# VH-VL binders against q96il0: the designs that were tried, part 12

Target 1, 167 residues: q96il0
Amino acid sequence: APERGAERRDTAPSGVSRFCPPRKSCHDWIGPPDKYSNLRPVHFYIPENESPLEQKLRKLRQETQEWNQQFWANQNLTFSKEKEEFIHSRLKTKGLGLRTESGQKATLNAEEMADFYKEFLSKNFQKHMYYNRDWYKRNFAITFFMGKVALERIWNKLKQKQKKRSN

## First folded at step 12 (VH-VL)

Design K27
Fold by OpenDDE, fold request of step 13:
Structure K27 (fold): chain C 167 residues (1-167), chain A 120 residues (1-120), chain B 108 residues (1-108)
Amino acid sequence: as target 1 above (167 residues)
Amino acid sequence: QIQLVQSGAEVKKPGASVKVSCKASGYTFTEYYISWVRQAPGQGLEWMGYISAYEGYTNYAQKLQGRVTMTTDTSTSTAYMELRSLRSDDTAVYYCARDQSYLPRGHDYWGQGTLVTVSS
Amino acid sequence: QAVLTQPPSVSVSPGQTASITCSGDKLGDRFAYWYQQKPGQSPVLVMYEDSERPSGIPERFSASNSGNTATLTISGTQAMDEADYYCQAWRSSTAYVVFGGGTKLTVL
């Protein structure tokens, strides 16, 4: 059996969103969709007096975002590659060229493409399961820390009010 | 118990290649990434790259681009690191380490290390 | 490569508090990890995500991050804590892992 050369599945380049929010912005910004993942990156605002808990939340959100970006960038790349390979293989099997007589890229019909999608989904089912599991885990963690930050902010506001009443 | 067991020490000549194995046990191999880290004698830790055990996605340190290849065998829960065109400065202990996600989140489990000596 | 800078050595008397710093660009935007390495042994994760302690790591180990500086603190330092300590983070742009240069902790 020919050793199927371990096709170097290069990671999609981490799409560092070139979107830079204005320096004076006190808000989170949403960038344009990334060219690889098609996800819109969020640029998180960093408060001047960011608490350690707020920082942790921010880092967790940022990491989760990057995780998502990387996952979908890789997934889209894999999908595109496998789709192209499938089309080429199927056309070859049919004795058809990659280009039509008019010079256009030869395409498969919807039924043939449905087979590809089914196969792709089946092949990647476990991957999607892992993704979903991790997605929930990450989002639960984020939600938990959001709650903690909210409590911290409430507490800090109460302390400030008490201090103002004492003065 | 989670374990990463690496192959034994290697002695190679300059220009040769070395392939180090890392067998994982005690967890679902495909759920994690494997990173490779090396340490030259008396030096610090140097990250070499990582591989996703399931997808086979790799990310290599720029310094090692073109010379390093990481692979996994899911059937045996084994990760492999091949380093080609060995030089004297490649003499180091090579570690495999487990990482949890697409992004490096620290290495909670490490192999015992594999000494690779490159000597003329 | 983003360089994480650590002091090459830190000395502490038994029972005293040891502090090891790790500084790097944008370290405030990323989680820091800390590893202990004893001679002839593999590194051991002692702190993760800036301030979280793995199970099995003594409570005397703590860590924090302020700005672009991570700090590992060992309270009540014991002789067994003598080791090399490495901080670690990663770069968002490349997803490269970066280690600090390491700090040798000596317990005198």
Scores: ipSAE 0.693, ipTM 0.870, lowest interface PAE 0.7, mean pLDDT 90
Fold by ESMFold2, fold request of step 13:
Structure K27 (fold): chain C 167 residues (1-167), chain A 120 residues (1-120), chain B 108 residues (1-108)
Amino acid sequence: as target 1 above (167 residues)
Amino acid sequence: QIQLVQSGAEVKKPGASVKVSCKASGYTFTEYYISWVRQAPGQGLEWMGYISAYEGYTNYAQKLQGRVTMTTDTSTSTAYMELRSLRSDDTAVYYCARDQSYLPRGHDYWGQGTLVTVSS
Amino acid sequence: QAVLTQPPSVSVSPGQTASITCSGDKLGDRFAYWYQQKPGQSPVLVMYEDSERPSGIPERFSASNSGNTATLTISGTQAMDEADYYCQAWRSSTAYVVFGGGTKLTVL
């Protein structure tokens, strides 16, 4: 719902969602696509006995999800705005009105719209290059912390086995 | 050596505008957000907003919406903050600070501060 | 997402442990950060990501963040630690950065 979606964007902090996580979930789970970013949010389970390292990993994953959602929400808005401006500019250059004689919004054909998509990609090349760099750096950091958590859990299991054998 | 060097002190009349610069060196400028934080005499820190150096996206404190514009120039590694329609309660030291865009390390380096005095 | 509340001042004797609190609704769900500011100087980051210490910050600085409260702890407090301390949160892509009101640490 475009009207409702825009209103939610303006009146609430990020993370307000129509989708509600199940009560008393013991697992992370993936929600439906966010209407602005088109990304599926992960809803993180917070265990009662979470270690400091586990807390840090969870907060980093959550922060990275919010970062990614914001980037694509901003790109989607920029895409929509520049698309409309391109259509209006090309219609003006052709001497055509923004509306047909029937009152409907005038449009461009597929070949003309392909020009827009190429121009948009060209204008945003640097932004996408830096986004990809940060995306890889974030995923490397998260993977590294996931490995640390896995080793911590293995070590804790070995300590429990050692204690029980010695008792 | 990582540095954020800000433009010099300014004296302005009410209703004028001020534009403070923040030149970064010693690091990859596009890897960091730039935050602007001000501090009125004898007061605490007040966050004004931030700008992403590579995407140009900004978030401004609601109190300052419509009065502030933040920009960057990646070719010179410089961030700018412009505050318009100045009032006497805008008298403060204005700081720029960096924060890493891909890892939440906090504001680890700050500029030296720029005193902006608004008086008639 | 909320106002961060700090006590206006904390006093401690040299060599003792100082604790500075920062309270905010669900603050423990976000990373918390701490800054030290001495008179006439820019703020200096002293703790990040709840409990991590930047290089160059003495080991006597530590921090925690859970529930609604983050705490900066300085053990073996020295005269050079006398400063204003600010907590900070809300660093995500859509949240505003929020600073606490500041705490003046006095070392008697």
Scores: ipSAE 0.495, ipTM 0.761, lowest interface PAE 1.8, mean pLDDT 83
Fold by ESMFold2, look of step 12:
Structure K27 (fold): chain C 167 residues (1-167), chain A 120 residues (1-120), chain B 108 residues (1-108)
Amino acid sequence: as target 1 above (167 residues)
Amino acid sequence: QIQLVQSGAEVKKPGASVKVSCKASGYTFTEYYISWVRQAPGQGLEWMGYISAYEGYTNYAQKLQGRVTMTTDTSTSTAYMELRSLRSDDTAVYYCARDQSYLPRGHDYWGQGTLVTVSS
Amino acid sequence: QAVLTQPPSVSVSPGQTASITCSGDKLGDRFAYWYQQKPGQSPVLVMYEDSERPSGIPERFSASNSGNTATLTISGTQAMDEADYYCQAWRSSTAYVVFGGGTKLTVL
């Protein structure tokens, strides 16, 4: 079971990944955070004797990871864009420029920023609810295939024991 | 029966826009993405993008970014694709097709296609 | 940048086995899908998830996907199998759909 899942990190900006996994690794591993989604990708190990069922499980996990990264990359982009638009709109209404006299970006106070966060979450509630539904349905499917793989491995071990007794 | 029924053929001039509809029936609309795929005369299939039927979440082909808008109306189980700033090389048959939003099993049902001709 | 390459055409005699290939870098790491399109008609899904056959598709259709190549195989090929065939997969890192260029299967 080691290295089988991806760990989601906070939405803080991340650098571009240049990680090169070991060529002969026998385990899944977690790479550096993706620049756009801030999620760490899992690089899946492909064993030499992978059964068709094991292949389906691995591919389903990989496609689910990519689907998840795409969703959060789009949400992070939307969040950043709408945050800047909110700040610019409120600064304009207050008659202030986009930059202070020191050249730093002008910002809003904590109470005004809390209004943005509340509005953003409320606006995107239904989208995230359906995203959560699909995410859990994907994880149910992955768990189902994990169970099938586990049974296949038990059956193969029993078949090997039966063969040894017959010889 | 599961059906995807598209709007009729259109003739447009360069620079105009076209909006193609795709009405779905016979299944739970919000459990599927709708993909749009086009095919120029004598050419292969070109994926344009997809839209989630439950929230209007979209993903567009890079080539078409900025020119295409996909929407849905869940009350009528209808998907729409609008292509703006039409060019002669946008002449194609435009298909809608569905794929499961949580376990992609391929585009198992396709609309009949909508011919869009861009001619001066 | 991932491109799925198919031969432009494949010809077989009736009753023989047709094989249509689809090549792409690490394609075997992805699910591959196959579509049949007859002239003037919409595409029809004939194989999904590398090797699964939808209900209503004849048993003579099979498929595999390994390494850089997915293969659609039609045994006992019939005249009704004459069509264009397209493979499809996802592009890594941007999660968008890629179709192969298509293969015209001729039964003669």
Scores: ipSAE 0.529, ipTM 0.777, lowest interface PAE 1.6, mean pLDDT 83
Fold by OpenDDE, fold request of step 13:
Structure K27 (fold): chain C 167 residues (1-167), chain A 120 residues (1-120), chain B 108 residues (1-108)
Amino acid sequence: as target 1 above (167 residues)
Amino acid sequence: QIQLVQSGAEVKKPGASVKVSCKASGYTFTEYYISWVRQAPGQGLEWMGYISAYEGYTNYAQKLQGRVTMTTDTSTSTAYMELRSLRSDDTAVYYCARDQSYLPRGHDYWGQGTLVTVSS
Amino acid sequence: QAVLTQPPSVSVSPGQTASITCSGDKLGDRFAYWYQQKPGQSPVLVMYEDSERPSGIPERFSASNSGNTATLTISGTQAMDEADYYCQAWRSSTAYVVFGGGTKLTVL
């Protein structure tokens, strides 16, 4: 069995969004789309008196964002690579060069590309299932902690009102 | 029961290569990442890198770039770590560890460790 | 590489509370993990996501985060808790995992 050469699947570099929100902002900011994932990063606001629960929520949101960024960055890279390989392979099989007589990059027709997309989706079906499962789990957790934080904030507001009434 | 079973101890000469195996059982191998961590005698834990068991994505510590290769065999649920151009300072216990999802979520299961001794 | 700083050693008497700190840049933005390692053994996860305990870890183990400092707390410390403890986090920019230097907990 030919040793399937471990294709070094290069991980997409984690694009640190250079987007810095204004220092005085009390809101979450949305950055430009990442060049690899095409997802817009969110810069989460950190309150001065962030509660442990708020911090946990923020960390969960941040982690989930990074998870999504990494997943899609890698997926897009893999897609692009496999697409190029597919095109090259098909052109070679047809006895066509990688460039047209005009010097343009040779392309396949829509029908041929449909085969690629079908194959790609089939090959990555399980991966997408895992992603979707984890996406739901993460978002459920985030939603749950959002609820907890909301309750905590309500409780803290009520306590403050009670203290103001007692003074 | 979830287990990570590593290959046995290795003694190598400087300049040689070592390949350590880590066989996973008790869970769906392809759902997790495998990280490799080493520990020199009397020293702390040093992260070496990780590999996605399903996609084969790797991320290596900068210090080990070019010398380390991590691979997986999904058919046998086995992860491999190869370290090349061995030096005396590569003498350590090497651990494989399971990591959750696409991001490090801590290592919940560890192999028993593999001692690699590099001696002239 | 972001360095996680731990005290090299902590000593406690049996039954007392041990506290091990882990400090690092932007640790407040990431979850901290804690590992226990006994001599000749593999590390064991004792705390995850700042304050969560894995199944099988005694309730005397707890952890918290404040700012860029994570703290592992062992209440009612027992002789069996003598071990090296490592904090761990990861860096978003590189996705590198970083361990602290480790803390030797001695139960006197």
Scores: ipSAE 0.693, ipTM 0.870, lowest interface PAE 0.7, mean pLDDT 90

Design K27
Fold by ESMFold2, fold request of step 13:
Parts: structure tokens; sequence; C-alpha cells
Structure K27 (fold): chain C 167 residues (1-167), chain A 120 residues (1-120), chain B 108 residues (1-108)
């Protein structure tokens, strides 16, 4: 199964803003599910003294989140449309209406719905394979830049310690 | 080695349609979106939309919604753009350009352009 | 909704430094890209990811992006740099590609 991005797994707890300074947020936070993609966005903290490398990492993470949201929004729409079309087609073939006597949307039994799910997965297998490829490429790039940021921070700490000793 | 080759120039009457092709070679077609960008004589670049080569998902400029259709054929690594109900102000050079489906976004290779002239 | 604003023209003498701006709301929160287009030719990517230079682009091309403004800088400008220059980003609220209006660089 496709994995969600590391960004969602690494996000700090949200829901309480009282601990953040009035001038700036101290943490990334997770928002409510997007209605189209059903994914919870990460809202990234932008520190006042962000280095160019830190900015690049944040931009890469933000763009990857938007890419992931777009893919799943598109797939959710396709799934919903194809599901309704499948149900409509099968009900029409059986001579049944689109709604029950009570006015609820008519549906198919579990065996018939399993046929839809199997067909949908088969038709979309290649798209999900390409999505997984791109997801791994994006996560590799982000991990690489996380390493570069970590090295930059260590170097800056060592430089600051040396400056204190010199003064 | 990476190349986007477009179909030849076209002359059309108002109300007709045009379909421009963009044949990609030298790279993995499914790793890129194809953008379509047009340029009226003496004017700037106007983005028309893009298509995902592996999903077939499209995103069109709002101005062109309902008049434009973009498709791909992954077996031939070819993208297509069809513009319907042509008007004289659709006269332009039409470019295809690739953009990564993964980060970062940028149009690093462009087709040679296709002149479409709409006149009576 | 986002608009990328560029000056319509910039004029510079040979050997001087040319500066072309691109302004948009919170443009510095996104990667900016720059394209060069000479008459009768397709656009060519000259800067990407704010400040990165593709292979084959001279070192005298540089760029920056912060706040609401991205800037393309050409040092030691030559006659062959005379072209139209376009900035590009994409909208944060949509997936649309956004181009600036373009800047004609004239080298006297």
Amino acid sequence: as target 1 above (167 residues)
Amino acid sequence: QIQLVQSGAEVKKPGASVKVSCKASGYTFTEYYISWVRQAPGQGLEWMGYISAYEGYTNYAQKLQGRVTMTTDTSTSTAYMELRSLRSDDTAVYYCARDQSYLPRGHDYWGQGTLVTVSS
Amino acid sequence: QAVLTQPPSVSVSPGQTASITCSGDKLGDRFAYWYQQKPGQSPVLVMYEDSERPSGIPERFSASNSGNTATLTISGTQAMDEADYYCQAWRSSTAYVVFGGGTKLTVL
C-alpha cells in the first residue's frame, strides 16, 4: 500500500496555540483533513532567521505535501465517479432504479461491490505504481536535504563555541 | 538527446478546431507533466494548462475552460492539445514544455513551437 | 489570482549589470524560475529553484528570491543577452503555473 509522507508522521501535536510566542510560531502543526484529498496538511513554522538551506528544505516539503494532496484528491474524485457509474450501470442492467422506495440511494450487494473494487484496483495499478516511484524519489530528496541542514546546524554550533572562546 | 517535437504550422478559419501534437523522446515520459503555453505575436507567454502523463489528470487555465482538451498517449510518448471554437485572437505560437511530476518544478525543455493562424 | 509583475523593459550598456525584478504576493515562499527567450526561439530555462543555474548557463547569471520579490541579475551584460525574460512560479492555493508578463532587456 502507498505510504503517506514522512512530513505527516513527524509533525508535532497541534490544537493548542497558547505555548507559541505572539511574534512567531515555534512548531509545525497538523491541520484538519482537506475535504478533497482527505489528508491532514502540515502547516510549517517559518523561523525569523531561516537559513537559505532551511528555506529550500521547507519549500521542498511544502511542494511535496501539495503534490500528494493533488494526487489523492484526483484519485478520490475518480474513485467516487467510477463507483457511481458502476452502480448505475449494474442497477440499470438489473432493471432497478437509482433510489430505493424509501428515497435512499440504491446500492449493490457486497459481492457486486467487491467486483467494482477489484476492477478499480486493476485499472489504476499502473498509476499507483508511478505514484509510489515519485513518492520515494521525493522522500529521498527531502531526507538528503534534512541531512544537509543537520550538518549546517552542527557547523554553526561549533563556530559559535569557537567565537565565545576567542572573545 | 531530450527532445520535444511538435506538429507543423496550421491555418484555420474561425469556429474550427486545431489539435497540436508534441512527441517526447530521450527521457521517461511518465515522470513529467506536459504544459502547453501560447504566445500571441509580440506578446508574452500565456499558460494554457498541463496534463499528467501517467494519470491523464488535466488542469486548465480558467480562461480556456470548456474550449481546450489535453491528452497523452504513453505508448507513443506523445501529448496533444486541442483548442475548439477558434477565434482570431487565438492566433499564436503554441509550445509544449515538460515539467517534473516530482520536485522541483521547472520547464527545462520546450518544443519548437507550432504557429496556429486563425483568419477568414 | 496571483500575479507576477515585471517591468516591461530594462536597458543597460554592455559590461554593466542588469537587474530584472519579479513581484508577487509571498513569492519568496515559493521557488522562482527564470526563462530567456530570443526572437523567433523557444524559451530557455536560465535559473531554477530561486538561485540555481542550469548547466550551460554562464556564471554571470544569478538570481535571488525573498519576501515578495525575485530578481534576476546579469553581470557583465553582453549584446547576446538581449532577449525577453520571464519569471515563473505556481500558485500556492492551486496547481496553476504562473508566468510574469515579461521584461525586454535591451543592450543599447
Scores: ipSAE 0.422, ipTM 0.720, lowest interface PAE 2.2, mean pLDDT 82
Fold by OpenDDE, look of step 12:
Structure K27 (fold): chain C 167 residues (1-167), chain A 120 residues (1-120), chain B 108 residues (1-108)
Amino acid sequence: as target 1 above (167 residues)
Amino acid sequence: QIQLVQSGAEVKKPGASVKVSCKASGYTFTEYYISWVRQAPGQGLEWMGYISAYEGYTNYAQKLQGRVTMTTDTSTSTAYMELRSLRSDDTAVYYCARDQSYLPRGHDYWGQGTLVTVSS
Amino acid sequence: QAVLTQPPSVSVSPGQTASITCSGDKLGDRFAYWYQQKPGQSPVLVMYEDSERPSGIPERFSASNSGNTATLTISGTQAMDEADYYCQAWRSSTAYVVFGGGTKLTVL
């Protein structure tokens, strides 16, 4: 049995976008699309008096973002690699070179590429199902903590109003 | 019940390789990552890397780059960690641990550990 | 590699409160996890996501975070709580798992 060379599936470097928002910003900032994931990172604002619930919410959002970035970065790399391998394999089967006579990269027709996409989607179907499931779970958790934070803020405002009426 | 069962203790010479197995049971193997953590005698925990059981994506600690290879066999729900070019300072108990892909994250289940002794 | 820093040892009397700190760069941006390890045993998760307890972990275990410092608190410390405790976090830049150096808790 040929030793299937352990193809080093290198994880895409988690390129934390070096986008730094202005220090005085009181808002979340959206960076440019990441080169690997093509997702735009969000830089979350940290309030000076961040509550534990607000911090937890922020951490959940940050973790979810990083998870998304990593997932799509890896997925895009895998896709690109497999696509290239598919093209090379098909061209070889056709007795065609990797380059056209004009020196351009040889490509497959739309029908042949459709087969690749179908196969790729089929192969990755379960992965996408897991992703979707986890996406919903994470967003549900985030939404839940958003609600908690909202309630906490309301409660704190009410306490402050009561204290002002008592003085 | 969720269990991670590791292979038995190994004694190796310097320069040799060791491959430790970790058989998972009681859960859907392909939904989780497996991390490997080692602990030298009397020392703390050192993370070695992780592997996605489904995708096979790996991330290795920089210190171990080039010497460690993690693999999975989904048919047997088994994770493997191979460490090459063994040194005396690689003497440690090696643990596999489940890393949750879904919230909450963390190493919630651990193997019993595998002692690897590197001696001349 | 950014290392999580823990005190090497903490000593408490039975019934007292033990506090173990874990400090690290950007730990305020990431969830902390805590593990208990008894001699000759595998680590056991005792706290996750800064302050959540797994099922089966006693209520006397709690955790909090402030800035870049996570704290594991054991109220009413018992002799059975004597162990090594490790904090852990996930580093966003590399996706590495990082452990603290560990803290030996002694119950005197």
Scores: ipSAE 0.670, ipTM 0.864, lowest interface PAE 0.8, mean pLDDT 90

